# Designs tried in a protein design chat: VHH binders against q9xw16. Part 96

Target 1, 132 residues: q9xw16
Amino acid sequence: MSGWNAYIDTMTAAAPSIKRCAIVGAADGSVWARTEADNVFKASEEELKTFVALFNDVTQVPAKGADIEGVHYVVPRTEESLIFGKKENTGFFAVKTKSAVLIAVYEGPNEVAAQVRKAVESMQTYLNNAGY

## First folded at step 6 (VHH)

Design t6 (framework vhh_6fv0_2)
Fold by OpenDDE, second read of step 7:
Structure t6 (fold): chain B 132 residues (1-132), chain A 119 residues (1-119)
Amino acid sequence: as target 1 above (132 residues)
Amino acid sequence: QVQLQESGGGLVQPGGSLRLSCAASGFTFDDYYMYWVRQAPEKGLEWVSTISSSGSYTYYKDSVKGRFTVSRDNAKNTLYLQMNSLKPEDAAQYYCAADEYESGFPDYRGQGTQVTVSS
């Protein structure tokens, strides 16, 4: 197991509603780690390249939404290093570190979103402190 | 500009019913989750109910399950909350929102509508 895979396991353990998760390069969307087996994170390289580029100007993202794994999500608002989206009973949180983007796709009511956000932001803080 | 306007509140006796409405404008209503939240005296803002964009999924605070029903009319850009079997502990200022309240995000909500439950 790579070090990045351990971080995937940490996030998924912290928020049971997370169905799929990935850590990708902030510059090019290259996949560093992802959930696999029955919960494979299936975003393509082209899609991830487009997605991570959204962080270059997050203010425009709510107008366009965001696509992950071929699914289009509505993005109500953004922060400098945070993009989140919703579609029916699903959603995602994506946070940017110094060099990476952490993406968590979850399923459930809005109540579970806080736990998902906490999981990815905790990892964001950890990785930032570690220089990543 | 996003605008939300709640209405339908009032004074009812325990066991009574109210139907709240929320008129939305300034955004693509049918793309967004909508929420009901409330704030009772001496208490903080609390989540009550959520409805998905299409209305296919609804969620409720445990204490209101079976009594409250959230719905929406996307053609009218309107959110509803049917409140039955009202209890004194339901008394609060009720707000509709299009923000991720339970996620800790800032809320866009209206001025609210007051619900009072008293015998």
Scores: ipSAE 0.017, ipTM 0.331, lowest interface PAE 6.6, mean pLDDT 89
Fold by ESMFold2-Fast, scan of step 6:
Structure t6 (fold): chain B 132 residues (1-132), chain A 119 residues (1-119)
Amino acid sequence: as target 1 above (132 residues)
Amino acid sequence: QVQLQESGGGLVQPGGSLRLSCAASGFTFDDYYMYWVRQAPEKGLEWVSTISSSGSYTYYKDSVKGRFTVSRDNAKNTLYLQMNSLKPEDAAQYYCAADEYESGFPDYRGQGTQVTVSS
C-alpha cells in the first residue's frame, strides 16, 4: 500500500496551480505516486529514467533543456538538486531528495511559479529529514 | 523600483563582435541571477544566457556556446554580454532581465538594444 499519494495531495493543496505531479525513484525513475484521472501525469518510465539521470550533473541541463510528458522545456539555470523550466505559460519544478525526485507541472505566470517552487522545496526538505 | 537599461547594440558584419551592457538600479543587484534574452522579428522570446549572483556559474543556450560570454560587475551594478563570431541568426532585440519572483525564469522588460548582422 503506497502512502506516497498523501504527499501528492499535500503539494497540490499547498500550491493549487500545480496541474500534475509525481514522486519517482531517484535511481530509476520508477513511479511511487502521481496525480490521476483529470490531472493524470503522463510520462513513460523510459522518459522518467532519462529525466532523473539529469540530476547526475545538473550543470549540463540548461544547454539542452529537459523533456517532461513529451513537452520540451527551456531550463535557464539549475541549482543543487533542483531543475526547473518554462515553455510559454507552463512550467515545472523537479527536486531530488536522498531517494526520490519530486516533479510538479504548473500553469501560470512567474508569480505563480514562485508559489509552486516553495511547495516543492518544502516537501523536499520534509522528505530529506524523514530519511527519503 | 527595479530598473534595467540595455546598450551596446549596433550593426556588424558576419563574424564581427559586439559587447552589450545592462545598467541595473533600484534593487540589490548582487543578490540576483541575471539573464540575457532575445527576440528576432516575428519570433518568440529566446533565452540566451544566465549568470549567478556571484558570477561563479554561467549557462548558455547551446547555439551560442563558445561565441558568447556573460559577465557582471557587482561593484558597478552592470551586466555584460560579449558576443563574438556573430551570425545572421543572432540578429535580434536583446534584453537583460532579473528573476524578480525567484521562479527561475526571467521577467522580460523594456525596449532592449538592437543587434543587426548584415554585410
Scores: ipSAE 0.604, ipTM 0.802, lowest interface PAE 1.4, mean pLDDT 87

Design t60 (framework vhh_6fv0_2)
Fold by ESMFold2-Fast, scan of step 6:
Structure t60 (fold): chain B 132 residues (1-132), chain A 119 residues (1-119)
Amino acid sequence: as target 1 above (132 residues)
Amino acid sequence: QVQLQESGGGLVQPGGSLRLSCAASGFTFDDYWMYWVRQAPEKGLEWVSTISSSGSWTYYKDSVKGRFTVSRDNAKNTLYLQMNSLKPEDAAQYYCAADIYESGIPDYRGQGTQVTVSS
């Protein structure tokens, strides 16, 4: 299978609350890998291009929020290379590496968010160390 | 145990001001990002403002930017929200919240403080 799909599998195994995820190019939002079939990540190319551009200045994101898969998320804060938000029982974490943006959409109460964040940040560290 | 106690709400006319306070205990206040959220009657919970653990970073909902100012006093374990130029749309129960689970919608524990804006 695609080598990038192995990273998707690793993240979803580490945090089972992740329902959909993708790895996209940081420069243009091009999809390198995404969850498929019943858990297909359904963001358009235009939406992903807009989303990855948010990492050019994460401090502007909380005022406007972020859109993923046609869903508008409230983003109460950002950190360097990290955007995350929630809408009721659905939430996301997105991190930027040197060349990629990892996006994980999860479902569940606030208590599961920490597991998802750890899975995404572990992959961010791994990819940065691998030169991506 | 995280405990948060809001105060400072009341009735004001449009254009008026209020200063809300939140007394925090049961956790190391200095280590946590803090938030203000609100809920109007028959509406869902809305995020209003965020402040970093040191106070160096603040964020605001677009509709309150320039009118509201969040601040904190870590020596007193207290969070504040200065609300100026209040509008009828700002009427809500206001809660302070801590970034316990890092979920993007922080946890609130108190009973909140009511803000009413009417002529």
Scores: ipSAE 0.602, ipTM 0.795, lowest interface PAE 1.4, mean pLDDT 88
Fold by OpenDDE, second read of step 7:
Structure t60 (fold): chain B 132 residues (1-132), chain A 119 residues (1-119)
Amino acid sequence: as target 1 above (132 residues)
Amino acid sequence: QVQLQESGGGLVQPGGSLRLSCAASGFTFDDYWMYWVRQAPEKGLEWVSTISSSGSWTYYKDSVKGRFTVSRDNAKNTLYLQMNSLKPEDAAQYYCAADIYESGIPDYRGQGTQVTVSS
């Protein structure tokens, strides 16, 4: 198991509502780690390349939303290193580190989103401090 | 002081209609996506509908598509939910909500308005 897989496990343990999770390269969307088996993260390479490019201009994302795993999410707003979206009782949080994008797809009532955000932002902080 | 105040709820028969309103104040209304959520007895909060800041984008829970219409009047700082063809399973306390605290959750809600559907 790669070191990146351990970070996936950490995020999913921190937020049980996370159904799927991935760590990808910020530059090209290459997958460094992802949830697998019954909860496999299914975004394609092309989709991830497009997704990580959204961070080049986050101000435009709310106007068009974001696609993950073939699912279109409404993006209410963005921050410099944060994109989040919603669809019914599902959503995602994506945060950008120095070299990576962390993506967590979750399912549940709105209240669970806070825990998901905390999980990915905590990992963001950790990885940034570690130089990643 | 952020405030959201829902109104327009009531008792209707199945197949009836209601129009909910939400008066917003204390924040820049037209900068925020707005949400309708509901809570039925013994159930948790349920997402119902979302509308973008300008009103150009709308999204609905599958079970209400074709029956509910969300809209907004930014000049009046008001959010609306037109509910047609109401079903018993639509009965709930309805809240308008906004993610004022930028948590990714529309966690600021008003006191709600009660919708009851019964023959």
Scores: ipSAE 0.021, ipTM 0.301, lowest interface PAE 4.9, mean pLDDT 90

Design t61 (framework vhh_6fv0_2)
Fold by OpenDDE, second read of step 7:
Structure t61 (fold): chain B 132 residues (1-132), chain A 119 residues (1-119)
Amino acid sequence: as target 1 above (132 residues)
Amino acid sequence: QVQLQESGGGLVQPGGSLRLSCAASGFTFDDYYMYWVRQAPEKGLEWVSTISSSGSRTYYKDSVKGRFTVSRDNAKNTLYLQMNSLKPEDAAQYYCAADTYESGFPDYRGQGTQVTVSS
């Protein structure tokens, strides 16, 4: 198991509402690690390639939304290194590091989103400091 | 207590205009991004527009770009949506919603205002 899998475990432990999670290459959407088994992250690398490209111009993302695992999410706004979306009682947070995109898909009431955000942002900070 | 009150809806012909307002209270209005969302019969809630806390950034659904304009007056705790060149597919119950980054998706909404577009 790669060290990237440990980061998946760290994020999912920090936010129990995270159902699926992945760490992918920011340049090409290649999967570095993902949740497996009953909570397998199902996005294809082709889909992820499209997704990570959204960070090239985040200002256009709200107009079109974002697709993850074949699910379309509303993206009400974006930040330079942050794309987040919502669909009913589900949502996602995606944050960009120097070389990676961290994606967490969560389920629960609106309030759980804050914990999910903290989890991915903490990992974002850690990886950035580590040079990734 | 967070309160949002939408108004300004009505019946217009295709090509007509409406200006929606949302009166906000019970929270620090200028700390929140504000949204307009809408729900047509038998359809899910869909996002229409977002405006940043200061109003410096605006976002629009593709289908409303060039026709709708979101704005806000933080001194009046009011959100606006100018809707021009209205189409039948714009007909829906329109809601304003509030959200902050640190709160995730609190998504406070009001009771909505009905927009009907018909010849």
Scores: ipSAE 0.208, ipTM 0.596, lowest interface PAE 2.0, mean pLDDT 90
Fold by ESMFold2-Fast, scan of step 6:
Structure t61 (fold): chain B 132 residues (1-132), chain A 119 residues (1-119)
Amino acid sequence: as target 1 above (132 residues)
Amino acid sequence: QVQLQESGGGLVQPGGSLRLSCAASGFTFDDYYMYWVRQAPEKGLEWVSTISSSGSRTYYKDSVKGRFTVSRDNAKNTLYLQMNSLKPEDAAQYYCAADTYESGFPDYRGQGTQVTVSS
């Protein structure tokens, strides 16, 4: 494990219900790593730049929602450094570290969402402790 | 184990007001975010409002902002939704919900309470 892809692999191993995920720069939304091939994370550079800027004031996000991969998600609440949303049976969790934003898209009910949240928050803790 | 019981719905004219209540039991109410969600006739489930465990943070769907106010009484294990300036589009079955799976998303359990607004 010698790159950002190792962290993608760790998250997807911890929560197999993650369909697509990415690690992007917190300042600009630049992609550092993402799922590829049949599970390619499809967000545009412009969309990711807009998305990471939401972390500048997470309290405004629930009124407006959030867009990932051209899908508009309802965001029922935010926490400091955590944005998550749902559209029917599809959802996402995004967490901000010092330098990165981790985004995981999944499909399933709230029991599945809980597993995905745990995996994403565990990685957030690890990266913060590693200085990222 | 979690029980949620809604009440307070009814029929109002456009511009009217209703106050919904939700009696919660079977969990430590003051540890959880609570939500109001609604299901309109022939529509999907829609998130309406969120309140933090202490009541210090509230969030609203854009279309209800300024008209609806969510509040809670942790000593009574009760959640409220004050609905003012009701519109026909607000007609729905209203459910209170809790973050019972620790996902951050609303889980509703009760029968709900019906809100009808004359067009």
Scores: ipSAE 0.763, ipTM 0.879, lowest interface PAE 0.8, mean pLDDT 90

Design t62 (framework vhh_6fv0_2)
Fold by ESMFold2-Fast, scan of step 6:
Structure t62 (fold): chain B 132 residues (1-132), chain A 119 residues (1-119)
Amino acid sequence: as target 1 above (132 residues)
Amino acid sequence: QVQLQESGGGLVQPGGSLRLSCAASGFTFDDYYMYWVRQAPEKGLEWVSTISSSGSWTYYKDSVKGRFTVSRDNAKNTLYLQMNSLKPEDAAQYYCAADIWESGFPDYRGQGTQVTVSS
């Protein structure tokens, strides 16, 4: 859906260090939109179903970490409706709205990560206010 | 200047205990999440534990859960790690770090304190 692609474009414009991202259904991990072509988000539907289920209790995630695109990330902490992880110089932020989960994968140091987090959380607020 | 100074490491036998301390200065300690991370001689940096700015939330690597306890004393600007039932695989240089950028990962790392576990 091109409408959902516009939200991906908005996040990437706000934080150009985002390498790949997706918007998926919170209930089942079904893909609503994702980056494609040179920056394709390549997580399987089965992996995404497992990932969105982590939001049922985010406090259990740090002990074991999380997998996205076949990569295992260390998750040193979580916050309400927020899972974020790191592996070397790559990381992700994932936020849950009423009906969606936004996932953004980025590369760069902690300063860059802070900008990515702000962009993802801004979109989370917008979509919640829009009823999604 | 921002400073983090770890202490409390040493040599213990398997099953022993140690309490690590991290003295922080040069920043508003009670505003930041703090971490304990470790590095064995031929391994990369490994996250061990996290504590929120107030101390209300704590998280642990699965392999240390139930054995390690992180705590902090904001009045003393000090972070602690109580390590019980130590195993050979816990042997490493231990560092404390702060989440200055709110990125979910450590930004500062001190000198470290060595933990050795052997018979």
Scores: ipSAE 0.496, ipTM 0.768, lowest interface PAE 1.9, mean pLDDT 87

Design t63 (framework vhh_6fv0_2)
Fold by ESMFold2-Fast, scan of step 6:
Structure t63 (fold): chain B 132 residues (1-132), chain A 119 residues (1-119)
Amino acid sequence: as target 1 above (132 residues)
Amino acid sequence: QVQLQESGGGLVQPGGSLRLSCAASGFTFDDYYMYWVRQAPEKGLEWVSTISSSGSRTYYKDSVKGRFTVSRDNAKNTLYLQMNSLKPEDAAQYYCAADIWDSGFPDYRGQGTQVTVSS
């Protein structure tokens, strides 16, 4: 019985290029579930609180980028409920639902990024439809 | 076949201006976000600016905000970057790019256009 961990498992299975991911509270960045052990999502509570606050005004994010797990990512654009960034061969997608933020960190070229984006957006749609 | 051709680079003194152009063909230009990226000697590839498919949203790297303006003419399949108040740090090979994979990130095409800032 994994509760929110089941959604972590679903995202990782849908896009194997996801190295680490987490589901956090949209209001405070509190961790609901994250990958563990060899794939532990290493963001601190303070970093996550800062990160989810970026969704209060996503239009300001591209100018400065975003930090996840102590890594600074370039964010070339944002959408209302989507922040995504790239640093070399590593990137992330973060999507906001009604009450959660899903964060997935991946490795690979743009073709791989497309698969990760699809997986994360599919989960976003599912959680929104489920009332989260 | 996707093709992007950059032009408008050159040598300019600090404080000068240049207007870069990118002629696009081989895809439905008005359906895609377009990007300007640059690579300076001894530096990695650096994102500079983004413009939405309609041109209604623009984004800039903090260091170029207020100095650079990205724009597009969808009727002409052309992307532009107006660069004002150029600094030595802006010297680089500039590339235009489109998100061909629908990944949210640009692919670069073409040879780019060289911008040199020297006094």
Scores: ipSAE 0.544, ipTM 0.781, lowest interface PAE 1.7, mean pLDDT 87

Design t64 (framework vhh_7pa5_2)
Fold by ESMFold2-Fast, scan of step 6:
Order: structure tokens, then C-alpha cells, then sequence
Structure t64 (fold): chain B 132 residues (1-132), chain A 119 residues (1-119)
């Protein structure tokens, strides 16, 4: 479980429009790595525990939306291992792997969102293949 | 001018069927993911179904799986939703939407067609 910050760095380098991101435990929402300092990911332990539990039944999420860093996002749809949302010019993509949930918050239009989604899904594939 | 024009809505009894159409113009239809999204009175929008640009991949909300079928005819620039075994809970205004990146935030929206399921 060492060196998880390297994956944060990899995602941020692949999609510079990611403003804040984190890798958290799928079972409990415990933070393994996150952006820090001026880009600190500010979700509370209780919020992250609630958020990762959404992956137990993603079909309920579009009706209620999702909260990240105290911000309520509209979730238009979900897939089994993907939740994403938008509020004005900000958004997020969250993907579940075997052991982790990756959350990336971004700002920008649809082209930016597509780049962020690709970066997050590429990392999801990499971590799943690595057994995480 | 970009247009998405829905049709085929109406009133039907529970257990009945309707087929919705969405005629697209003013953009390269073949390049876009297409959605059906509905809004029931007093509720927020609910995503219903997605079809990929080629038609090779389809996705459905759990509330409609096994009852609704999304399809498209790229030669006619038309999107369809076949709705079977309709329930009162399916009563809503149904919109088609186009999304080039499958971002979930459509580039273009139609005006909607009303579906009412009642006895």
C-alpha cells in the first residue's frame, strides 16, 4: 500500500484539468492518497464512507445525486463501476476497482470532461490489472 | 440549425405499448451517443437509456430494463424508444438528447413528448 501518491501524479499529468483527486478504500472510504496543499481534496471521513457505499447500488444515485467536498452534484446516470456528476462548470468522475475508488474533480466544458474520464478509466484498468 | 424533434407520445393504459421517435438534423448524427431522458411531474430528470454512435452498445436504467428497447437508424438520422408493458410510473415528458463524448451532459436536447399511462 506504498507509493499511492504516484498514481495521483499520473492522473493529474494525464488530465491537467483535474483540480483535486483522491484514491480511497472501496470498503470504508479511507484515504490512501489525495492531492494536497493548494489542491487539497477536502472530503470528510463520513462523506467518503457515504460516497463509496453508493457503489453498492448505483441505480439509486441519479434520483438523489451525490455529495463530494460538501458540494451536491447532479448525477445523470451511472454504470456498475462508474459514478459521475456535474454542477455548473465543475464535475467529477468516480470509478471503483477491486479494492479502491478513484475520485477526480475537474472544471471545464465537455471536451475537458472527456479527457478526465479517459484518464480515470485508464487508471481504473491499470489498477484492476495490478490486482487492486 | 440543430434540431431534435420527438414524436409518438400519447395516452395509454397500463400494460400498453408506445414507440417514440426522435428526428435529428443540423449535426452529424452518426458521431453522437443518443439518450432518452424523462421528467415526471414534481421530480427531477431521470436518465432512461443510452445508445452508442454505431448502435453497437445500449444501456438502460434498471426501472426500464426488459421493457424498453432503444435503437437508431443512422441512414434516417432517427432515434427510437420502444416502450412495452407500460406502468403508471412511466408517466413523464420524454426527451431525446445528443452527447458526442458520452459525458452524460448532452450537447443538444429536444423539446420532449408527453407519455401518460393511466387507466
Amino acid sequence: as target 1 above (132 residues)
Amino acid sequence: QVQLVESGGGMVQPGGSLRLSCAASGFTFDDYYMYWVRRAPGKGPEWVSTISSSGSYTYYADSVKGRFTISRDNAKNTLYLQMNSLKPEDTALYYCAADIYESGFPDYWGQGTQVTVSS
Scores: ipSAE 0.000, ipTM 0.186, lowest interface PAE 11.4, mean pLDDT 85

Design t65 (framework vhh_7pa5_2)
Fold by ESMFold2-Fast, scan of step 6:
Structure t65 (fold): chain B 132 residues (1-132), chain A 119 residues (1-119)
Amino acid sequence: as target 1 above (132 residues)
Amino acid sequence: QVQLVESGGGMVQPGGSLRLSCAASGFTFDDYYMYWVRRAPGKGPEWVSTISSSGSRTYYADSVKGRFTISRDNAKNTLYLQMNSLKPEDTALYYCAADIYESGFPDYWGQGTQVTVSS
């Protein structure tokens, strides 16, 4: 277990609507930290490797969607360091830093999506400033 | 009743200009982020531009940066898209959409206005 769990705790405290989240390596999708116990983030190594590779060309993602934890999400649009998606009252935000990708899965109405996005983008800024 | 009604589409030659409008009613327009989204024949939807509820922040797809300008008039409940230096690849049905938060999942959509760029 790395010390990266502290950043997971910070994100979930800032946006309690986050059900599961993880911080993974941008190059390979290796898990640095994730939520545990009853809200454990359950993506395979192969799925995460595929997911982080989407950041190599985010413009292709809306046509294909994205898979997280075996769930296929519709991706309405992307930004250069942001992929987000929605499926049946569940959604995600994923942001890329210099060396990491942060993924947060949430459940709830559109109001909670805004809170989750703010928490994830705040952590993105923090990690970039810390050299990650 | 919530309505978003687009207008200003038409046929233009490459290099031409068009100004699209979206008239909003039935909701508090100045609380919503507004989007322009387009769909070309045989392709999926492509996000074009976003403007914040106050109008202070704007965002553009790389394909339209420097050519298109999004704006809004909250007193008139109207969204605009000024389209300059039009290209054949800009040919599409253009929709406006309203999103109470910048969530990426619009609450309301218009029916669209057709833009055709041909020589």
Scores: ipSAE 0.000, ipTM 0.187, lowest interface PAE 12.0, mean pLDDT 85

Design t66 (framework vhh_7pa5_2)
Fold by ESMFold2-Fast, scan of step 6:
Structure t66 (fold): chain B 132 residues (1-132), chain A 119 residues (1-119)
Amino acid sequence: as target 1 above (132 residues)
Amino acid sequence: QVQLVESGGGMVQPGGSLRLSCAASGFTFDDYYMYWVRRAPGKGPEWVSTISSSGSWTYYADSVKGRFTISRDNAKNTLYLQMNSLKPEDTALYYCAADIYESGFPDYWGQGTQVTVSS
């Protein structure tokens, strides 16, 4: 919401391949901020609640995958506090902080993924340092 | 130039076993996660298994969990897939693959090795 949209703007400026993103509560998936209008992040509150619960044990995620905006993604691997995947020209990176989960959906070839990951992880570090 | 060459495929009966190998060259093999991906006739690619650069972390699709084991030998630049309790639905062309750009799905694939499970 108010103020949190500035962080979304910072991430999208750092990685222009990000098409939609959101910052949600880690405990319940409640939306704090998201992209709107032509880039509206479309996930329901129920989908987000299910998604953030995946961070309780990321090592179990690859077996079943993850759903974002009604799209099922295969997640071939996870890392500590990081869930990510790619489906043809669409991909996502999701990271958990102390209080939040950042979700960024991007479009483009695999070569642009590193920029998106760096933008999301930089914001993760910033929010953790800010106590979130 | 990334080169991946699979071998070890063949025809087996249900309940049988096969061990696939992948010889990798043209990149620093021990720096990258490696993957097995399969494609059944008329279907799109299906991710099967992942192994971390050190071999410390492994992941499996639910459909193969408990039956397949991924491993690697970094000294030989070789990736393996041990396939046990094979089922007809495991019939597919199996690809060794690397995720060079770390996007979460592999971008460099080999030519594949055919696995056929039938009675």
Scores: ipSAE 0.594, ipTM 0.803, lowest interface PAE 1.4, mean pLDDT 89
Fold by OpenDDE, second read of step 7:
Structure t66 (fold): chain B 132 residues (1-132), chain A 119 residues (1-119)
Amino acid sequence: as target 1 above (132 residues)
Amino acid sequence: QVQLVESGGGMVQPGGSLRLSCAASGFTFDDYYMYWVRRAPGKGPEWVSTISSSGSWTYYADSVKGRFTISRDNAKNTLYLQMNSLKPEDTALYYCAADIYESGFPDYWGQGTQVTVSS
């Protein structure tokens, strides 16, 4: 087990609504770690390659939405290092670090979104400070 | 009853300015992130700007950066949008919206105020 799995566990445990997580390379979408077992993060590396490329120009993402695990999400707005989306009672937050993209997929009402965002941004800050 | 009522729209020439207001009632305004969203005829809704509950954070679409300024007065339960250097492509119905958790899917919407930029 790589050290990155510990960060997956930390993000997954941060909120009950967080169901699946992944840490992938920002340059190519390669999977560094992901949730396994009953809550397997199912996105292919091909899909992730497309997803991480969205951070090259986030201004276009709201018009197109974003796909994760074969699910299309509405993206209301973006920030330079933040993409988030929603579909019914599900959603995701994705944040970009120096070298990685952290993705958390959650299930629940709108009220859970703030907690999920806090979890991924906390990890983002930690990894950035660590040089990743 | 929850209400969001936009005002301040109108017709202006290119290069002109308008100041929109959104009066909120029926909910705890100062707990909510607030948005401006606009919709032009035949087009989908376009996010314009966001301001955090306290006003500490503001965000803008690239199309309006440097020209529009979002602000709020929590004591008056009012959201504002100062629009300068207006362009014909800014023509749209402008909505204010409230989103307590910044989920991107607002809890409440106004009915909109029309902004028309034309020579």
Scores: ipSAE 0.008, ipTM 0.258, lowest interface PAE 8.4, mean pLDDT 91

